# Ledger of designs, part 20: VH-VL binders against q0atu2

Target 1, 119 residues: q0atu2
Amino acid sequence: MLDKKARIRTSREYRNVFEKGKRLSGRFLIIYYVENALDNNRFGFITNKKIGMAVIRNRIKRQLRAIVREYQGQVKNKHDIVLVARAGIGKSSFEGMEKDYIAIMKKAGLFARNANKID

## First folded at step 13 (VH-VL)

Design jb1
Fold by OpenDDE, fold request of step 18:
Structure jb1 (fold): chain C 119 residues (1-119), chain A 123 residues (1-123), chain B 108 residues (1-108)
Amino acid sequence: as target 1 above (119 residues)
Amino acid sequence: QVQLVQSGAEVKKPGASVKVSCKASGYTFTEYWMHWAKQAPGQGLEWIGEINPDWGDTNYAQKFQGRVTMTRDTSISTAYMELSRLRSDDTAVYYCARDTGSLFYPTGHFDYWGQGTLVTVSS
Amino acid sequence: QIVLTQSPGTLSLSPGERATLSCRASQSVSSSYLHWYQQKPGQAPRLWIYEASSRATGIPDRFSGSGSGTDFTLTISRLEPEDFATYYCQQYESDPYTFGQGTKLEIK
C-alpha cells in the first residue's frame, strides 16, 4: 500500500483533480493529473462495477497499487494523479495494464527525464 | 431505491465507546463517499468526517480526530462510525449521508441520509 | 475553517408570504460549493438547493437560491404550510465541511 502522504485521501482532493486536472485516456486507464503545492506526488484510484465483480475489482486494485509503487520514484514531483480504471481492464493482464500505465504517463509527460524503467 | 439504514439508539456511560452502523442499499456502496454528521439536541448539524468506501481512506474534522474511527465492510455495504472516550456533549443524533456525486466526481453535498442514530451519554 | 452564519435565527411568517434566508460565509465560497438543506423535526436533513442556485429533485420552483462570494440567500416566493422547517446552509470550499447554525422558519 502507498504511504498515506502519497495518496489522495479526501473527497475535496479528488474533486480538485477532476475539476482542474488534465485528462488522458489509455486502453485500460484514464488518468487525471494536476500540479499540487506539495513536494511529493499523490495518487488516487477510481474503480467501479463496470470493471467486474468484487473479486475482479480487488485484483485490479492490487495490481494498480503495485504498478504505481513500482514507478513512483520515476514520476515528476508535485502532481496529484488519479487513475480511473476502464471497463475493459478486468480482462487485462498485469503486463498489459503496466504497459498501458507507462504509455499514458509518458504521453502526459509525467515521467522524469532520467527514468530508466520506462524504456 | 437508495436507502441508508442506521443502527438503533444507544445509551452509553462516559468513557465508553459507541459504534454506529449505516447499511447502504439501492446503489453501489463503494462508488460514493460516505459522510457522518452530528446533531446535538436542539442544535445544528456538524460534519464529523468522510470515508472512501472503496479504499477505506478517511478524513475527520479536527474536533473529532483521535476519538472517531470510520470503517466499512464492503461485503455487506455497511459503513461504521466509532466514537470513543464518550462524554456528555457527545449526546446527539448521528447521521450517515452519501455524497451526491460518485467517487469519480464528488460534489460535496449529500443527497441521501440515514434516519439517524441517537446516542445518549449519561452517568 | 469557514464559518457560515445564518440569519435570522428564527423567521416567523404566514403562509403566502415571502421568506428570505441569509447565509454569510467568513470567507469567499464558490457557488459550486454552497448548498442548502431542509430539516423537519424528527427527520433527517434533506438536500434542498445545491450549488447555490440549483433545486434538488422534487423541490418546487417557489424555492430559489442565489448569491456569491460570502453572501448567499435562499428565497421562498410564497410560503406553503409544508415549508415551515429549519434550513441549513453548507459549504465544501475547504476542509472541514461546515454547516450554518440554521434558520428556523416557523408559522406566525
Scores: ipSAE 0.917, ipTM 0.958, lowest interface PAE 0.5, mean pLDDT 95
Fold by ESMFold2, look of step 13:
Structure jb1 (fold): chain C 119 residues (1-119), chain A 123 residues (1-123), chain B 108 residues (1-108)
Amino acid sequence: as target 1 above (119 residues)
Amino acid sequence: QVQLVQSGAEVKKPGASVKVSCKASGYTFTEYWMHWAKQAPGQGLEWIGEINPDWGDTNYAQKFQGRVTMTRDTSISTAYMELSRLRSDDTAVYYCARDTGSLFYPTGHFDYWGQGTLVTVSS
Amino acid sequence: QIVLTQSPGTLSLSPGERATLSCRASQSVSSSYLHWYQQKPGQAPRLWIYEASSRATGIPDRFSGSGSGTDFTLTISRLEPEDFATYYCQQYESDPYTFGQGTKLEIK
């Protein structure tokens, strides 16, 4: 479900989120987020090489995409959101990453008021 | 040392496709945006598009949308630019160039360039 | 979208003279997003000035960049033989990230 419309796709857009976005840190993830001028949300991902070797990095990428895809419909519209994987994320479980994501998205006020998956 | 090495010159007929490669060495390929530019004979530089080599996202200039595809193979640190339905005004040197900054803090200026690949489109 | 117009198209000068190269943008460009390249025949472009006024690594201090908004300038205080080349400005304000058409600086 993370099609081209729901992705941050340009280098200039990534820089904008870095420079203008608000930041919230979790245990495994940092999110940066800023309002956009669109009707929808866009998601970007930063997974530094220091996370681990290719097998680990590919696992983390798959899991982050899956988590964002699962909750994307519950996110308040008009935001550009970049997820930054912290160095220790390679040792986390899928459930650990998911709980971390839910917690920081709630703290940012980015989840819709009455979304079933926010429990 | 940082180096971008492009594939060799190509001669194509109108209507064909060409795929130019750009092999990176001396740095972590997936940590920097890669850009492609066109320079027709005797003309200036024209930006074609960019790719995030880590996640594969692309962005193309409108002039090339529908005809250009940028891809990469991270296992061999190589970026690719494919241009389809070639016509005579696609004759040019094509460059890959690397952004100076990181994926999350790109600078928009290019510190390393490939040597260029001449693509000639003729009947 | 943003058109960069460089002037003059060709500038013929002798070593020792001062050169002034202009780059005008069709809309405002932050100085952080205006860059200059040098290109010699048969070679790839080389980053020369970045963020309007900062010299790239190894670029002599006779080169200086200035300007803001829609008007930017590259100045060479005293031309050396190796400075004769084509110079391009480039913007990163918005995609597509365009280049100017170039100013060819040639020896008289």
Scores: ipSAE 0.847, ipTM 0.922, lowest interface PAE 0.5, mean pLDDT 92
Fold by OpenDDE, fold request of step 18:
Structure jb1 (fold): chain C 119 residues (1-119), chain A 123 residues (1-123), chain B 108 residues (1-108)
Amino acid sequence: as target 1 above (119 residues)
Amino acid sequence: QVQLVQSGAEVKKPGASVKVSCKASGYTFTEYWMHWAKQAPGQGLEWIGEINPDWGDTNYAQKFQGRVTMTRDTSISTAYMELSRLRSDDTAVYYCARDTGSLFYPTGHFDYWGQGTLVTVSS
Amino acid sequence: QIVLTQSPGTLSLSPGERATLSCRASQSVSSSYLHWYQQKPGQAPRLWIYEASSRATGIPDRFSGSGSGTDFTLTISRLEPEDFATYYCQQYESDPYTFGQGTKLEIK
């Protein structure tokens, strides 16, 4: 679990990302991202019933947190990033999800130049 | 149809805690922000806080920081608001209310409200 | 926080008359984040006007909302007996959510 400081936690914060952020779609994830005025990145997550039943959603949520946490230190600073899980993610493997995350984050240019383990 | 049903009236002593429940039905509980508001007798509405039912993240008004705890049980689509260290001025009707928009697209207005829960704090 | 001040506190009118309710914000509020509720005694508030000028589902045409910046208005063109209630404005331009203190529309 990401600490509170690293999470988007309020409706206003989510709204801000939606209103001002850029959108990129991957196979399993859609990301919305915008620069913030902080010294740290914050991540938000959106899952819905289209992903699957509660057990599946919980798995996806756990895996998303794990992926974000794993690559957190390699993401450029001062960004609010919301990950929206797409319907097909429920049938994806962890590796597939991770690959999608990396691909979409790279496309967004959100990884630092010296980032490793993203190829 | 969407419905929010709150727990019954409570009578508490000063210093005690109260936990009000709000059971949601007619929609996907985890896809909408849930809010709580306070209305003292004969007074206006006061926002207490919000909770993301999917992730459990909360945001409270400064006035209630340290005394309010919002939680949820997704298995029964129920939100909870617990207020501790009760005092006389906590006497009020408490409402749960759903944001009209989804979690990612919150609108900031509330389209459905619970019927309210009267909490009376008296010695 | 943004303070919403409603005026008048109490408005006494007769059926058929025009009612004008004011909501003034301590700082600018986007129309998208200014809303109105109606509340009758013993009932929960009901969303009435959202985004300053949009009527909620089932709200009669005689109700209208307008305004921008710091000044917003709820207007009832011809009062009906069921319109007498307390009206609250509400904003979420910035944290925290805040409500006006309400205008009580009562029968003269």
Scores: ipSAE 0.918, ipTM 0.958, lowest interface PAE 0.5, mean pLDDT 95
Fold by ESMFold2, fold request of step 18:
Structure jb1 (fold): chain C 119 residues (1-119), chain A 123 residues (1-123), chain B 108 residues (1-108)
Amino acid sequence: as target 1 above (119 residues)
Amino acid sequence: QVQLVQSGAEVKKPGASVKVSCKASGYTFTEYWMHWAKQAPGQGLEWIGEINPDWGDTNYAQKFQGRVTMTRDTSISTAYMELSRLRSDDTAVYYCARDTGSLFYPTGHFDYWGQGTLVTVSS
Amino acid sequence: QIVLTQSPGTLSLSPGERATLSCRASQSVSSSYLHWYQQKPGQAPRLWIYEASSRATGIPDRFSGSGSGTDFTLTISRLEPEDFATYYCQQYESDPYTFGQGTKLEIK
């Protein structure tokens, strides 16, 4: 999992990303991102009950954590990034979420490596 | 109809642990940050920490770091605060309180509070 | 951390008088992040004023909040018997989200 230093862990930090972050939408995800004053990135997640039943919600949470962990080394440093799950994400596959994440991170200029290709 | 109901009073010896529960009803438990505060007898309020009840992330005031653990069980809409290695100055009423805003847009002010749980630490 | 210092510690007044309660922060706090609570003995705190000047639901208009930066004030224009309680300010500018030590507003 992402260690504590790579997580947005406080309510105040979430609010800062909401208020000051740039927003980009993909098929399954929305990202909000803002520069931070650290030497590392921090990731946060917003997944409401509307995405599905508990089994589906838990699967989505596990897959989002795994995707972010997989590509965290390719992300430009000094950013706070919040991933918001869109309605309909419960019907996505891991590959679908992964491709969406890579695409929106590249579009935001945050992701230098082409992570939507399977190596 | 929003309600936070805490577990009952506890009497503990120094060195023990206590786990206080806070059961939420009347709203979607996982959509609001939960906070905990301490009030020693005759004293003011002291913020202990917060938990994101959906993702489980926690943040504690430094003076409680290492002794406090905040958890939750979303299946029963219940938050928990566990305080270990109790000492006499941990004698206090402990409150849970809900942020009025969403997880992504929290407000930092608390509109609903539990009734409080008295923890008494005596030798 | 941001220290909130309330003054006076105890304020003794009679019904009908005006009360002024002060909260001073060790660093600047946005008005959006300064809040007030009322607490009576044996009860949980109640949100009273939020974002420096907005009254919580059901709070009478004799209560007003003001201030910015490091200095904030809670004013009660004409005290009623039910207003005698302890009042706390709280900040959300940065964690830990601290409270002031309280002002006890007591009768006479």
Scores: ipSAE 0.884, ipTM 0.939, lowest interface PAE 0.5, mean pLDDT 93
Fold by OpenDDE, look of step 13:
Structure jb1 (fold): chain C 119 residues (1-119), chain A 123 residues (1-123), chain B 108 residues (1-108)
Amino acid sequence: as target 1 above (119 residues)
Amino acid sequence: QVQLVQSGAEVKKPGASVKVSCKASGYTFTEYWMHWAKQAPGQGLEWIGEINPDWGDTNYAQKFQGRVTMTRDTSISTAYMELSRLRSDDTAVYYCARDTGSLFYPTGHFDYWGQGTLVTVSS
Amino acid sequence: QIVLTQSPGTLSLSPGERATLSCRASQSVSSSYLHWYQQKPGQAPRLWIYEASSRATGIPDRFSGSGSGTDFTLTISRLEPEDFATYYCQQYESDPYTFGQGTKLEIK
């Protein structure tokens, strides 16, 4: 699990990202991102019943956290980022999900210039 | 139809703990923020905190920090609020309430409320 | 935190009269984040007006909400017997959520 300070944890924080953030859609993920006034990034996650049964959703949650954690150090600072899982994500592989995450984050320009795990 | 059904009235001694439950039905429990409010006898409403039922993240009012714990059991669509180190001024009706909007799109107003749980703290 | 002050504390009126309830915020609140609830004795609060001026489902059109910035108003054009209750304003412009202390509308 991500550190508490690295998570979007309040309704207001989620609302803020939705209201002020930019939106980009990938194959399995949609991201909303906005600059924050902090020294760290915060990540939020949205899953819903469209993804699948509870077992599937729980798997997806674990995988999303793992992916975010893996690349956390390569993301530009001072951003709130919400990951919304799309319906098809329940049928994706971990590698497919990871690839989608990398692609969408690149498109958003959220990786640092010296990032080395984004190929 | 959306319903929030809370546990029954509690009588506690000072220093004890109380755990109130709120069972949700008629909607997807994990897709809406759940809030808790306090109303002392003859007084107004006071916000206690919120919980993200999907991820378990919580946010409490400063006044209750260190004494309140909000949890949930998604398997039975039930939210819990536990208040510890009870004192006389904790005597109140406690409400659970659902945010009208979804987790990502919360509206900040509450469209459905539990019936309330009276907690009495007395020696 | 944002403090909401409601006035008057108690409002005594007769059926058929016009009621005006005030909610003043200690700092500016967007209309999107100012809401009203009605509560009757022994019952849970009920959402009444949301986003300053939108009536919740089932709320009669004799109720209206208005205002911006720091001043918000709930108006009942012609009071009905069932309208006598306590009304609370609530905000979430900033953390934490806060309620006004309430205005009790009682029958004269």
Scores: ipSAE 0.909, ipTM 0.955, lowest interface PAE 0.5, mean pLDDT 95

Design jb1
Fold by ESMFold2, fold request of step 18:
Structure jb1 (fold): chain C 119 residues (1-119), chain A 123 residues (1-123), chain B 108 residues (1-108)
Amino acid sequence: as target 1 above (119 residues)
Amino acid sequence: QVQLVQSGAEVKKPGASVKVSCKASGYTFTEYWMHWAKQAPGQGLEWIGEINPDWGDTNYAQKFQGRVTMTRDTSISTAYMELSRLRSDDTAVYYCARDTGSLFYPTGHFDYWGQGTLVTVSS
Amino acid sequence: QIVLTQSPGTLSLSPGERATLSCRASQSVSSSYLHWYQQKPGQAPRLWIYEASSRATGIPDRFSGSGSGTDFTLTISRLEPEDFATYYCQQYESDPYTFGQGTKLEIK
């Protein structure tokens, strides 16, 4: 579970990532990311109704939190990062979603120097 | 038609808590930030805080930190604001208001407001 | 946090006159993040001007907003009886997203 300091918690901060962030798309996820003025990372999430019914939506939200929590220690600090779930994410497996996240984060250059040891 | 319907007026004693509800209809509740504001009798508006109704993250004005809790129940499209350790200067009308933009694209201005909930704190 | 100071506190004018309401910020505010509301007694506020100069839906063109940086104005070119109300500015530059204390526009 991500603690409060590792979450984007204000609407203004989401707006900032939208306006100033770089964007990369994967199969199931889009990430937006921008440097922040802190010493740590903050993560935000955007999920919408098109993902599926409530059960599917809640599963995806749990899985996204788990993936981010698992890899957060490998992410270069000082970034605000928003994960946007694409409409097809409801059909993904956890492993598929995880691989997509790793691939996008590598392409963005957001994993630390030892990122080559990630799948 | 977008509506925000708030719970009815409340009378409380100092030291008690109050929980105000705000039921949304006419739009997808989880796609817009919700805000709360206070207006003491004869006074101006004061922003209390905001909640992301999808993911539950909250942000409060420092003046209310430690006394306010904002929550929601997405199954009934309802936001809540709870204010604890009430004192006489908490007597006010409390409003919920919706941001006009989306969760990722908020605008910071509020196009729909609840009708207000009068909370009276008296001994 | 950003303090918004509105002036005058009360403005007494007659229908047909021009009204100018001021909102001054303690720090610079982007025009995209400065908004105005109208409120009549016993009612919730109504969005009036957003992003400093854009009229909300249904707001008459006698209302105009302008300004940048720390100084913003709401102008009513020719007052109608329904325009007498309290007007608040609000900023979204940084949290807490503060309101000004209001200008009460009264009929003289």
Scores: ipSAE 0.883, ipTM 0.938, lowest interface PAE 0.5, mean pLDDT 93

